# Ledger of designs, part 15: VHH binders against q989t9

Target 1, 279 residues: q989t9
Amino acid sequence: TTRILGVVQLDQRRLTDDLAVLAKSNFSSEYSDFACGRWEFCMLRNQSGKQEEQRVVVHETPALATPLGQSLPYLNELLDNHFDRDSIRYARIIRISENACIIPHRDYLELEGKFIRVHLVLDTNEKCSNTEENNIFHMGRGEIWFLDASLPHSAGCFSPTPRLHLVVDIEGTRSLEEVAINVEQPSARNATVDTRKEWTDETLESVLGFSEIISEANYREIVAILAKLHFFHKVHCVDMYGWLKEICRRRGEPALIEKANSLERFYLIDRAAGEVMTY
Key: E = the ipSAE of ESMFold2; O = the ipSAE of OpenDDE; V2 = 0.75 times the mean of E and O plus 0.25 times the DockQ between their complexes.

## First folded at step 4 (VHH)

Design u4 (framework vhh_7nfr_2; at its last look DockQ between E and O 0.05; V2 from the best seeds 0.00; counts 0 for: pae E 17.9 > 2, off the site)
Fold by OpenDDE, look of step 5:
Structure u4 (fold): chain B 279 residues (1-279), chain A 122 residues (1-122)
Amino acid sequence: as target 1 above (279 residues)
Amino acid sequence: QVQLQESGGGLVQPGGSLRLSCAASGFTFSSYYMSWVRQAPGEGREWVSSISNRGTYTYYADSVKGRFTIARDNVKNTLYLLMDSLKSDDTAVYYCAKEPRTWGDYYGMDVWGQGTQVTVSS
């Protein structure tokens, strides 16, 4: 059910001013275990209003602005104008840098599905993309998207200019039709053309060739490579985990095999509150 | 013609031992992982064991670990399953299976033998 909820006409001048502040701000290292490359965020609104609160947890109170959040007048205006303040539980800037992505995953495994995750796209380009299952699409500037976080998905930026989204977590009982307010209706848009390469047996053999070289020392790099493939090849975003398991099986190292299984479990199946994946 | 032919099955008492063999032909045996899969009456197929193409790596289901040993002779194009400490629950038709070279799971075999019956009973 991932879809556009509305469109906002962004004031580029005012946005640029806020983005300049963000560029000089510290981003959180929390959830780096979901990152392949430089994927980071800064908290604008959270439960306590304290900047040191960086993890998302289920709570029932309207979000409070952090010090950083208070210093961004245009982004605050966007949050106030286009969302119900009482429904916001978190607001943060997610920044994906060049050639970085998030590992394919499902959201809220540890949050009991209590939130609705919404994206307001602030800065992006044509080399940034989102994936959901075996679909690839582009979230455009000014668009507000509902992300069905229960489905396996990823996002990546493959340009020198980083992608910035304002990600808002909304109380989960709200209707999607009420989440975004004072927005324009999405205009008819062309469907994203899937320009990814066809997946072939030769491509698979090349991928499985990593079994010859995989080790503890390069495991994370190989995972990152595998995580990026579905942005450029017509495969399901979860296929990387199958590849990884097969690569490890062929390598015949029990520790690597176990690690591969653990990754799949953590990102797609089940994780505890506060659980962090290291590998 | 790619073929797998199992042998060595039979009736054995609990605690006994059997050695299964699988003769392979029609493909480059040493290039493929090989597996044993069994099917008990009224149940689905259960993966038992796998061995890498060179025999360097072996894998076992938890139910047979410590009791079964998979081996291969690439000169003779033969796969083996040494079964020790057999239990009644091991009663099944045992199939030799060729794993594909492409990505798959232990059930994604592209060639199967006809199977050999193993019966563990007092």
Scores: ipSAE 0.007, ipTM 0.241, lowest interface PAE 9.9, mean pLDDT 90
Fold by ESMFold2, look of step 5:
Structure u4 (fold): chain B 279 residues (1-279), chain A 122 residues (1-122)
Amino acid sequence: as target 1 above (279 residues)
Amino acid sequence: QVQLQESGGGLVQPGGSLRLSCAASGFTFSSYYMSWVRQAPGEGREWVSSISNRGTYTYYADSVKGRFTIARDNVKNTLYLLMDSLKSDDTAVYYCAKEPRTWGDYYGMDVWGQGTQVTVSS
């Protein structure tokens, strides 16, 4: 299950130096069909070591540093010190900023196998959250988390200050107890209280009012709005797909209804390797 | 630990009505889409109806639209199927399933009840 594997003490000065390099770097346009706003990533290690390799595929060899990854000495040290180098298949920076999220989805639908996905939290704030099914939680700075990415999930940052995670895909047969190396035990934490608002029929009907204005021209923007609501209301992260389908049903436009079904299929049920969602 | 128990089946004449119930335990019922699926003698399973976790969205197979109503009570952890205008073709074992339409059975985690028999005959 999704959980903390350990905590590392981050050297703030060295981290700041590497983050300054990242701030000047070009982030990938790959997987932009998952982005609701400014959700971005860049590859630090991958199968070939080539910067242009930007898609995740299952493979069995230790990941090689990309040119960008080679330019980040502290992040490379973190990867080498806290993970078994031979087990790393991909390492990426994921950055979320400016009231954005990744659309609720499942990973691994297009892959023959799964990875063990872990997050090392580099920079975050109180407006950043992860969600999984009905749950919302915060990954804290310096924590290494295992994420069961095969479950429906999302992540968002609702602050002008970006969220940055070092996301590592580890060979999938590795024991979780062996993934995070040279880590401290997590600090005692108070129980996390879900402070999101209750979902009401009145709120739902307000949201379904988009049926009056949804069109091909604004479809993606409405989807992005729906994708963010579960961060603020006690609902399942995939409920947005039901809302979208009902919005489109009330609108009565066959093309919009078909698109809503295609979104649900693509993000939650089945997609081919290399397939992208277009709106 | 996850358990679904159907009830309310029986023998009914054509044009009659029945209400099926499904008691759920061992999971957070209000978090999941729920479904009814039926299996007639000698046939495969046929999806009948689904309902979203809040009950806002309902979905029906063409064969039952306008005759069946799915509902849920998230306080009592109970799923319902109100069947009206029953026909002989509705004769089947009806199963309650934890089968949100947004999930599928990709991970083999479909949970089914033991079923309740509905027989429609004159």
Scores: ipSAE 0.000, ipTM 0.139, lowest interface PAE 17.9, mean pLDDT 85
Fold by ESMFold2-Fast, scan of step 4:
Structure u4 (fold): chain B 279 residues (1-279), chain A 122 residues (1-122)
Amino acid sequence: as target 1 above (279 residues)
Amino acid sequence: QVQLQESGGGLVQPGGSLRLSCAASGFTFSSYYMSWVRQAPGEGREWVSSISNRGTYTYYADSVKGRFTIARDNVKNTLYLLMDSLKSDDTAVYYCAKEPRTWGDYYGMDVWGQGTQVTVSS
């Protein structure tokens, strides 16, 4: 399961230099179909070492640094100090900006295998959260986490200051005990208290009221609103798909109903290699 | 301080074999990709072969594939190149090279040491 693997002390001066390079870099438009607002990434290491390779596929060779990756000496040092280079398949920076999240989803559905996905938190704040099923939690700066990406999950940033994670995909046969190297033990912390609001019948009826206005023109915006609700209410992250289907059923337009079913299938159940969700 | 000391070169007849060794010190050998590069008289440096930090993956230039074998012994901090079916075109100074830690790829290499001369002629 999703859990903290260790903690590293970040060299703030060297990190600041690399983050300045990243701030001037182009972030990828791949996987924009998963974005609700500005969730974006850039490749530091991939199969080919070419900056143009932006999609994740199963491959069995050590990842190669992209031109961007080669220009980030401290992030390369973090990768090489804390992970086995031969086991890295991808390394990316994922940036979540103000009021954005990734749509709740399961990973690896289009792949013939899976990775061990690990997050090293570079920059964050109190308004950044990760979710998994019914749970919400915060990943702290310098923490290394295993993310069980086969389970329904999401991540969001509700602060003017962006969240930046170094995300590493490691070959799926590795032991979790061996994935993070040269790390400190995490401080003992009490379970976080879930301070989200209780879900009420009145809230549900308000949400289902979108049935009066939903159309092709506002579909993506309504989906993004629904995707964010579980960060603020005690619901399962995938409940949004049930709400969306009911909204569309009440609206009674076959094309909108079909779209809702397609979104649920694509994000949670099954997708083909190279398939992209269009709104 | 990184130190790499190559040995095992010499004069050999076409079709012969040589085994090159590189003794490494001054860094954690098992944490780095290692490579062999060569330089023929009047030519630029040519990458020959690389081996991953654990020895799981090996890579070869097309000109040597099937004839050369790269290997490493992380207990002895030693890199090897076994050269079979040598040709006159293999004549060069062979250098052991350590990959810079900040690269994350096997083509960006620092060359350390004097190299070892391989001469293939009658």
Scores: ipSAE 0.000, ipTM 0.214, lowest interface PAE 16.1, mean pLDDT 86
ESMFold2 (binder alone), look of step 5: mean pLDDT 84; pTM 0.852

Design u5 (framework vhh_7nfr_2)
Fold by ESMFold2-Fast, scan of step 4:
Structure u5 (fold): chain B 279 residues (1-279), chain A 122 residues (1-122)
Amino acid sequence: as target 1 above (279 residues)
Amino acid sequence: QVQLQESGGGLVQPGGSLRLSCAASGFTFSNYWMSWVRQAPGEGREWVSSISGRGDYTYYADSVKGRFTIARDNVKNTLYLLMDSLKSDDTAVYYCATESKYWSTDYTFDYWGQGTQVTVSS
C-alpha cells in the first residue's frame, strides 16, 4: 500500500542551488499524453546516461547519471545516501505547475514487470495532493513515500507555486523496508481528514451537461476538467472515465464514443510498449 | 474467489415485467462497478446497464432507457435489474459482470456469472 518510508532533513541552501539549475533546464515532453496542464519531468538517471533517453523501460543494470543529473550535486548526494545505487533504475524530477494534474491512470501496463516507485518531496505546498482510488493525501517536504503505482492514482498542484518531487524507480524485487536507507522515522501524525465535498446528483447532471457541447475541438479540455474533479469531490479517481463515456453516449457521435473507450483502455487497462494516446 | 450467480429469468408476455438478481461473493462488493450484459441467440454481447459501487450513478443503453432500472443492495451483496415494458427484442441470456471499480464494455469485464435466460414471447 502507498505509505511513508522515512524522513530526510533537507539542506535548504544546497537544495535551493540545485533547484535554480532545474528552473533553467528543459523538461521533457515525453508522456505529455498523461498531462492535464503542465505536468512534466526531467531525467537525472536512466539506463544509458544520455539526456535524450526519456522513456521508462524495464532494465536490469544500475542507472547512469545524465548530463543534467551530473550538474546537481545535492540531489546526487541525496540519491547516493538514501538509496542503494545498484538498485536504482531511474531518477527523475517531476514538476506539477499551477492548476495541473496527471490524468488518473495505472503505471507499468506497457512493461513486462514493474518498479518500486519512491517519491522524495523537494518542494510542495498545502494545495498539492496525491490521490489513490477513493483516497486523497498530502506528501510533506523531506518525506520519502512508496507510491503503489499499479493502483489507479493521480497527483495535482492547485497553487501558483509548483510542486517538485524526486521520483526514484528501484528494482522491483527488493523489500520495501530496505529501499530507503539512512532515514529518520516519521513522526506520529493525526489521521488525514478528507474535506472534499460530497458528490451529488446535481453535480453529476452538471458534469453530464458537457454532452451538449463536447466535440473533437474541445475534447482534451473537457477530459482535463473531468480529471481534476476528484481532487475536490469525494469520488474515485477513475470515475471520470464513466462520466466521459456517458457524456459521449448522450452526444451520440460514434467517433467520440470510440475515443472515450480508447482512453479508458489506455490509461487503466492495457497499453503496448511505446504506445501513445492522441486526442 | 469471485462468484456471480444470476436468477429471476423466465418466459414473459410482451409488455410484462421481470426482476433479475445477481448474488455476489468473494470480494468487497461495494467497491466494484457492476453491470448487466445480454446476448441474444446468434448475436454478439450487448451492454445493458452499469451502476457505481456506492450506487451514486447509473447508466443505460439507449435501447432500454426508461424501461429498465439497475439497483444494488450492498448489505445483501446483490445486484438487480428491474425490467418493465418488455419487448421481443429483449429476449437474451442476461449476465451479471464486475468492472473493477469503473464502467467498461463487455470485453473489459473482469468476471462474469453463468447467465439467466429471459424470453419475451406470446
Scores: ipSAE 0.000, ipTM 0.149, lowest interface PAE 15.4, mean pLDDT 85

Design u6 (framework vhh_7nfr_2)
Fold by ESMFold2-Fast, scan of step 4:
Structure u6 (fold): chain B 279 residues (1-279), chain A 121 residues (1-121)
Amino acid sequence: as target 1 above (279 residues)
Amino acid sequence: QVQLQESGGGLVQPGGSLRLSCAASGFTFSSYWMSWVRQAPGEGREWVSSISNRGTYTYYADSVKGRFTIARDNVKNTLYLLMDSLKSDDTAVYYCAKDKYSWGESYFDYWGQGTQVTVSS
């Protein structure tokens, strides 16, 4: 299950130097079909060590540093100090900018296997959240988390300051107790109070009112609005797909209904290797 | 263990009425949207109707709108489908379905065994 694995002390000076390099770097357009706003990533380690390898596939060899990865000495030290180098399959920086999120989805649907996906939080703030099913939570700076990416989940940043996570995909057969090394135990946590607004039937009807205006021209924008609502209301992160389907059903245009079904299938049910969603 | 058990199906003549019930157990019924889905002989599944967790919102396929009414009783953990003005093309096995993540056929995680409705002379 999704949980904190440990905490590391970050050297702010050295981290700041590497983050300055990243700020000047080109981020990948791969997986932009998962982005609602500016959710983007860059590869630090992958199967080939080539910067042009941007898609995740199941492979059995230790990940190799990309040219960008080679230019980030502190992030490499963090990777080598806290993870078994031979078990790393990918390492990426994922950046979420103001008012952006990744669309609620399940990972690994296009793969013949899965990874143990962990997040090391490099930079964040109180308006950054992760979601999983009906739950919302915050990952703090310096924390290492296992993310059960096979479950429906999302992440968002609603702050002018972006969220940056070092995301590490580790060989899927490893024990969770073995994946993070040289870490400190997290402080005991009290049950998180979910401060999101109650979902009301009035709110639902307002959302379904998009049926009056939805078209091919505003579809992507409406989907992005729907994807963000679960960060602010006590609903399941995938409820947006039901709302979208009902919006399109009320609108009554077969092409829009088919698109809504295609999005639900692609993000939650199945997708082929290399398949890309278009709006 | 989640269980959904339909009842109330049967043979009825065109223009007749039936009331289907679905008894739910093993989950917090009042927290989930519920749906009725039917499957006619030799055809795929067709969504019929959905009801919100509190019963405030109801939705119907165009083929049944104005003839069918979906309802729920959250105290009794029971879903209903009241079917009026039945037509021969309403002949199908009717399934009670629990929405897993939202509503719609792709999000149903549990189904009942179904109840047969036959509209024929």
Scores: ipSAE 0.000, ipTM 0.158, lowest interface PAE 15.6, mean pLDDT 87

Design u7 (framework vhh_7nfr_2)
Fold by ESMFold2-Fast, scan of step 4:
Formats: structure tokens, sequence, C-alpha cells
Structure u7 (fold): chain B 279 residues (1-279), chain A 121 residues (1-121)
């Protein structure tokens, strides 16, 4: 299950230097079908060590630093100090910009295997959240988290300042308890307080009212609105797919209904290697 | 069906030691973080210690750090709290608590019936 594995103290000066390099770097357009707004990433380590390798696949060998990865000395030191180099399969920076999120989804559906996916939080703020099923939580700067990416989840940033995580995919056969090394134990067990609004019949009625205006021309925009609601209301992150299907059913256009079903399948149930979703 | 049953409490003199046990059933014990929480008469619940699913990570309240040790036996589905150098302020009912499947969530799924620890001469 998703949990904090440990805490590291970040050297702010050295981190700031590496973040300045990242700010001038090209971020990947791969997986843009998962993005609601500007959710993007860049590869620091991958199977080949080539910057053009941008998709995640199951492979057996220690990850190799990309040219970008080689230019980030502090992030390399963090990777080498806190993870077993031979067990790393991918290391990426994931950036979420203002009012963006990743659509609620499950990972690894297209893979014939899995990874242990770990987040090291580099830069964040109080308007950044992760979600998992019915839960919302904040990952703090310097925290290392195991994220159970096989469960429905999302992440969003609702501030002008972006969120930056170092995301590390580790060989799936490793013991979770051994994944993070040379880390400090969290010193406090503070409760995660869910301050989201209660879901009401009035709110549901308003959401389903999109049935009066939904069309091919505004479909992606409506999906993005629905995807963000669970950050602000106490609902399951995948409830948006049920709402979307009902909206399309009420609208009564077969093509829109088919599209809603295809989105649910792709993000939650099944997708092929290399498959991309088009709106 | 989830059940947590504490034992091992009792009366002990200041400076003494006790070992609390919690027998767990009705869930896959080795998948969950477990905690000890105490409550003194007329006071709210105070978190004491937590242990990760495999025992790799342990956490302690400042008031007990260096004196208490949390441990678990996943074969026997049992949680332990080893208490050394007991003080009068440690007098409380001690509860075994199961954290939700995601330990980052606030609160606890289930609590045991509690075991009384009294530190007095």
Amino acid sequence: as target 1 above (279 residues)
Amino acid sequence: QVQLQESGGGLVQPGGSLRLSCAASGFTFSDYYMSWVRQAPGEGREWVSSISSRGTYTYYADSVKGRFTIARDNVKNTLYLLMDSLKSDDTAVYYCAKEPGRWYDSGYDYWGQGTQVTVSS
C-alpha cells in the first residue's frame, strides 16, 4: 500500500542549481493523452541511456543516465545515495503546472510486468495533492513515497508554482521495505485531514447537466473538468467515468457514448503496448 | 471480522518493565502498519508508536523514545510493545490499532479492547 518510505534532507542550493537546468530543458510529449493541462516529464535514466527513449517498458537491466540525467549532479547523488543503482529501471522528473492534473488512471495495464514506483518530492506547495481511490493526501518536500500505481490514482497542482517530483521505477521483485536506503524516519505521525466538500445530490445534478451541452467540440474540456472534481469533493477519483457515461447516455449520441466507454477501458481496465487515446 | 486483542498490562512500580501483546485476526496482518495508542483517564488519545508492515520502519512519540520498543511477528499475527523505565505518566489504557490499508490516511480502521497499565508504588 501507498506510504512514506523515508525522508531526506535536501540541499536547497544544489537542488536550485539542478532545477534551473531542468527549467531550460525539453519535456516529453509522450503520455500527453493522460494529461489534463500541462502534466509532463523528462527522462533522467532509462533502458538505453538515449534521450529519445521516452516510453516505459519492462526491462531487466540497470537504467542508464541520459544526457540530461548526466547534467544533474545533485539529482544523481540523490539517486545513488537513496536507491540501489542496479535495481533502478527508470528515473524521471514529472512536472505538474498550474491547474493541471493527470487523468485518474491505473498504471502498468499495457505491461507484462510491474515496477515499484517511488516519488521523491523535490518542489511542491499546499495546492498540490495526490489522490488514490477515495483518498486525498499531500506529499511533502524531501519525502520518499511508495505509490501503489496499480490502484486508481491522480495528482494535481492548483497553484501558479509547479510541482516537481523525481519518480523512480524499481525492479518489481524487490522488497518494498528495502527500496529506500540512507533515509531518515518520519518524526511525526500527523493525520491526513480531508477538507474536501461533501458530495451532494445538487452537485451531482449540476454535473449531469453537462448532458445538455456536451459535443465533440467540448468533449476534452468537459472530461478535464470532471477529472478535477475529486480534488475538491469527497468522491472516488474514478467516479468521473460514471458521470461521463451518464452525461453521454442522457445526450443520446452513440458516438459520445462509445467514446466514454473507450476512455474508461483505456485508463482503468485494459490497453495495449504503445496504444494511445485520442479524443 | 477484524479483531485485535491486547494483553500484558498490569500494575508495576516506577522504573519497571512490561511487555504488551496484541493478537490480530480477520485480516492479512503482514499487509498493514500497526500502532499503539494510549489514553489516560480524562485525557484524549495519544499516539505512542507505529511499525511498518514488515517491521523495517518504526516510529515513536518523543515521550517514550528510548524507553519503548515496538515489534511484530507476522507468522504469529502478533504486535508487541516492550516498555522499559516506566514512569507514573505512562499510566493509561493501551490500545492496539490497525491503520487503514493506506497508512497516510487519518485515524485508524480498528481498535482493540485495550489493556490497563498502572505505574504506581
Scores: ipSAE 0.000, ipTM 0.169, lowest interface PAE 15.7, mean pLDDT 86

Design u8 (framework vhh_7nfr_2)
Fold by ESMFold2-Fast, scan of step 4:
Order: structure tokens, then C-alpha cells, then sequence
Structure u8 (fold): chain B 279 residues (1-279), chain A 123 residues (1-123)
């Protein structure tokens, strides 16, 4: 279960310096098949230390800093102060830009094994949200969260200002109680009130109306629209796949129906190592 | 079309051992994480152990670490749980479950479930 592990105090001056370096850096196009809008990442530490290594695979050696990673002294200090260096397998910056999200999905389906995936929030705002199943929540600046990436989930930013998280993959044999070091205990919090709109028959009718216009030419755009709806309506994040299948069934084109089933399989059920989803 | 069938349960005394088996059919067994989940009378389901598709990685609940061993035979499409040093608290119905990968906490999404096999540990 996704949960906060602790809180760290961020030095805003030193963080701002590193973020300025990142703003001029090239972000990876790897995993763009998961992106709805500009969701992208930079690799700071990986298995080889080479900037060109952009895919996550299971490996058992301490991660090595990439050239970009070597140029970020404050982020390196955060990694070394708050995580056991030898247990880190990957460290990335994930940036979500205005009106973008990652498609609802389950992680690790292509891997033989798993990681403990941890988010350290570097920069965020009130219009950034994470989702997990039926739930929506906010991760605050300086918070360290365990993300149960094996459950259906998504994340989005609906603000002109991007969301930046330092995402750390730690070897999967560690205890959650031990992965975050030198952290402050999180403050007690009230349950988040879900202010999303109720899902109505009128909304469903509008969504299913895409059946009149859906084609191979606009498929990816329609999928991206469907993927964002759960941030604004009280629905399960994976309900979009049911809507997409019904849209395609009503359209009645076998190729579109097959594509909808392929997307559901790839993002939620099973995918092979190195497999990519094409629209 | 998909079936998971458990066997090997029964009555044992504290400190005893049992080996549970789960025969799988109707899906590509080696592509799935396989898990054991138990449910004691009047309680919710508790995840016990998981094994990756090729058996390279195994995971255990803290309550059973060092006492239970999970294994699989992909040629026979069979999952095993070797249970040593059994305690009265291990009394439960044990279920075999399959998923593409395992959740980190209480285990939640499983594609397929078995019927369960009763394990009773009493003196």
C-alpha cells in the first residue's frame, strides 16, 4: 500500500541550482508509450552509469551516477543522506508538465522481480495529484513516499508549473521501515476529502459518444482524454479501459476492438521485457 | 477455463511440518507470480508468500520468514509451500493465487484464485 515514509527539509537555494541544470537537460523519450502529454524523465543513476541506458531492468549492483547525475551535487547529497547508496538500483527525475499524466497502469509486469519504488517530492503544487485505484491524493514538497506501483495508479499535473519528483528504485529485499534514513516523522493528517465530481449517466453518454468518431488517426488522443477523466470524476483509474472497449465495440471495427484489448493487457495484465505499445 | 487446485492440508501438531501443492491449468503458468494467501476463521485474508515466474525471487510475510519455503515447478505447473515449525497461529485456509506481479503490502489484485486447503495446527 502506497504510504508516506518520512519528511526531509529541502535547502531551496541549493535545490534551485540543481533544478536549473535539469531545466537545460535532455529528458528521455523512453516509456513515451506511457505518457499522455509531457511525462518524461532524466536518469541520474542506473546500472551502467551511461546516460544512454534509459530502461529499467532488474539488476543487483549499486547504481552508478550518469554524467547528468554527477552534475547535481545537492540531489546527490539528498540521495546519499536519505538512502543506503548500495541499495539504490535507479534514481531518476520525473517531470510532469501542464495537463499531462501517465496512463493508468501497473508497473513491473515485464520484470522478473521488483523494486521498492520511492518518491522524494522536489517541486509540486496544489494541482498535482497521484491516484491509486479509487483514491486520489497529493504528495507534498519534501515528503518521501513509498509508491505501491504494482497496484493500478497514475499521476498528473494540471498546472502551468511542472511537477518534479526524485524517484528512487531500491532493491526489493529491503524493509519499508529501513529504506528512508535520517527522515522526520510525517505530521498526522486528516483524511483527504475527495472533491471530484460524481460520475453521471450524462458524462458516460458523452464519453461513449466518441464511438461516432474514433479511428486509427485519433486513437491516441482519445485514449489520453479518457486517461485524464479520473482526476476530475470519482471513478477507478482503470475504468477508462472499460470505456475504451465499449467505445470500440459500438464503433464495430475489429481492428479498434483488438487495439483496446491490447492496451488493457499491456498496461494492466502482462507485457514482455522490452515490449512497447504502439498506437 | 483457468483452474488452481490446492492440496496437502490437514491436521498437525505444533512444531510439525506440511507441504502444500497447487496444480495450475488454463494459463501460461511461468508468466505469473504465484502466491499463497491464508484466511484464519473470522479474520481477513493475509498474504503469506510469493514467487516470481522463473523462481528467481521469493518473498515472505514477516510472520513466516525462516519457517516457510515457497517453490515452483514450471514443467509440472505446480506451486509448493513447505511449512516448517508450525504454530497454532498458522491455522487457516490456504489459497493459491496468481498475478502478473505482486503487490507490496497485504496483496490485493490477483487474476486467479484456488478453492483453498485447510491447515489446522493443534495440540
Amino acid sequence: as target 1 above (279 residues)
Amino acid sequence: QVQLQESGGGLVQPGGSLRLSCAASGFTFSSYYMSWVRQAPGEGREWVSSISGRGTYTYYADSVKGRFTIARDNVKNTLYLLMDSLKSDDTAVYYCAAEPYRSWDTGSYFDYWGQGTQVTVSS
Scores: ipSAE 0.000, ipTM 0.240, lowest interface PAE 12.8, mean pLDDT 87

Design u9 (framework vhh_7nfr_2)
Fold by ESMFold2-Fast, scan of step 4:
Structure u9 (fold): chain B 279 residues (1-279), chain A 122 residues (1-122)
Amino acid sequence: as target 1 above (279 residues)
Amino acid sequence: QVQLQESGGGLVQPGGSLRLSCAASGFTFSHYWMSWVRQAPGEGREWVSSISNRGDYTYYADSVKGRFTIARDNVKNTLYLLMDSLKSDDTAVYYCAKEGKYLSDEYGFDYWGQGTQVTVSS
C-alpha cells in the first residue's frame, strides 16, 4: 500500500550544488508518450551504467552509476546511505514542470516482474500532488515514499517551480521494512483534506461536449486536458479513459474510437516490451 | 463467428439480487474489454458497466455504483454482472457487448448479445 517509509534530513548546500548540475543536464525523451506537458527524467543508475540506457527492464544485478550519476556526489551519498546499494536496479530524477503531469497509468505492464518503487522528494511545493485511484496526496521534501505503482496513479505540478523527485527502483522481492535505511520517523500530520470539487452531471456534460470538436489534430491536447481533471475534481484518476471513449463514440469517427481503446489498453491493461504509444 | 449469449434474468422483488452471465464464443475472449448495457421500456440504451480484458479494471455508471459488480472468467469465456439491492428503475433488458475497434453502434461495440430481461417489481 502506498505510504511514507521515513524522512531524511537533506543537506541544503550539498543538495543545491547537485541540483545546479541537474539544471544544466539533458533530460530523456524516453517515455514521452506518458507525458502531458513537461514530465521528464534522467538516469543516475541503470543496468549498464551507460547514459544511453533510458528504458526500465527487469534485471537482477546491482545498478551502475551513469556519467551523470557519477557527477552528483550528494545524491550518490543519499542513495548509498538510505538504500541497500546491491538491491538498487534504477535511480533517476523525475522533473515535472509547470502545469504538467504524467498521464494516469499503471507501471510494470510490459515487464516480466516488478520493482519496489520509492520516491525521495528533493524539491517540491504545495501545488505538486500525487494521485492513486480516488485519492490525492502531497509528498513533502525529504520524505521517502513507497509508491504502489501497479495501481492506477498520476503526478502533477501546477506551480511555476518544478517538482524534483529521486525515484529508486529496488529489487521486487524485498520487504518494505528493509527498503529505507537510516531514516527518521515522519512527523505526525493531520489527514490531508481533499479540497477537490465534487463531480457533477454539468461537469460531465461539459467534458463530453468535446465530442463536437475532437479530431486527430487536437487529440493529444484534449487527452492532456482530460488527464488533469482528477487533480481538481473528486474522480478516479482513470475515469478520463471512460470519458474519452464516450467523447469519441459520440463523435462517431472510427479512427478516434480505435485510438481511445488503444490508449486505455496501453496505459492500464497491457503493453509489450518496447511498445510506444503515439496519438 | 462471434456469439454472446446472456442468461440469469428474471423477476425479482425490490432489494433482491440477480447474477447475469454471458457466454462468449468465436473470438479470443481474454483480448477484449466487455460491457453490460441495458435498455428500459420506452427508453434508449444506457451503459451500465465495463471490465478490462484481464479483469483488473472495472467501471460503473453512477446509477449502479456500489450495487452492481462486473466480473469475468477468462478460462470459462464468461462475463458476469452481480446485481444487489435491485430497484424498480433497474428494470430493463440487459445486453452483453464486446468492445469493437470501430463504431458499430451508439457505444462503439462490434457485437451484442440478444439480451436478458430483468424485471424488478413487488
Scores: ipSAE 0.000, ipTM 0.128, lowest interface PAE 18.8, mean pLDDT 86

Design v1 (framework vhh_8emy_2)
Fold by ESMFold2-Fast, scan of step 4:
Structure v1 (fold): chain B 279 residues (1-279), chain A 119 residues (1-119)
Amino acid sequence: as target 1 above (279 residues)
Amino acid sequence: QVQLQESGGGLVQPGSSLRLSCAASGFTFSSYYMHWVRQAPGKGPEWVSSISGRGTYTNYATSVKGRFSISRDNPSKTLYLQMNSLRPEDSAVYYCAAEPYDWEGYDYRGQGTQVTVSS
């Protein structure tokens, strides 16, 4: 189940120094097919230790620091203090910039196995949210979360200030109780009240009205609009695929209908190793 | 395991009514958008109507709007299509189909039920 595993106290001065290095770093264009706006990452540790290795594959060896990873002493200290080095398979910084999100999707569909995926929150703000199925929640600075990435999920940032998470993929056979070490117990939390707007017939009709204008030229933009609606309305994160298919059916263009079915398959049902979605 | 079974079709006169049913099993019915799709001989499939998982939102093809109504009974895992003022052009095999809301789901289509509207 997606949950908080622990809390760490972040040294703001040392973190700021590492974040300044990251701000000048090249972020990967891999997995840009999952991005709605600027969702991007950079590899700190991977299978080979080479900066050009940017795709995630299942592998059996401890991850090696990339040149970028080697230049981030505080982030390395966080990795070494709070995770078993030998069990790490990848460590990445994921940055979500203003008004961007990752398209709702399931992970591991193209892999021959899966990881325990953990987020350590480095920098965030009140307009950053994670979603999972029908739920929306906030991950706070210094929190370490297990993300059940096999379930449909998304994450977004709706502020001028980016969201930065250290995302660690750990060997899938580890116990969740063993994954985060030297952490403080999470504080008790009240149940989060879902303050998103109720979904209405008027809102649905507005969304389906894209059928009047959708074309190859604006398809990616319309998909990005649909992907963001569940952050603001009480709907399932994958409802966007139903809306997209209905929009395309009403438009009646076979190529657009086929694309909508392809997107749903790729993000939620299956994809091959190395497969990329294009718009 | 996943199964959709349509029923309720038949031969009727123009102007008559029919209610189609679709019994669903093997998945979390209440989490899925459900659709009615029809196909006449020699023609491609035509989407007829959709209903959200909770039943809050419904949509209809222009050709059936005002004559058909879609509904569902989530406790019994059954989808319905009430068809009024039937016309010869409504003659087709009617199928129900599901759209997945969770990771265990797939798009499914039942075997269909034949509706024939003629004198």
Scores: ipSAE 0.000, ipTM 0.122, lowest interface PAE 19.0, mean pLDDT 85

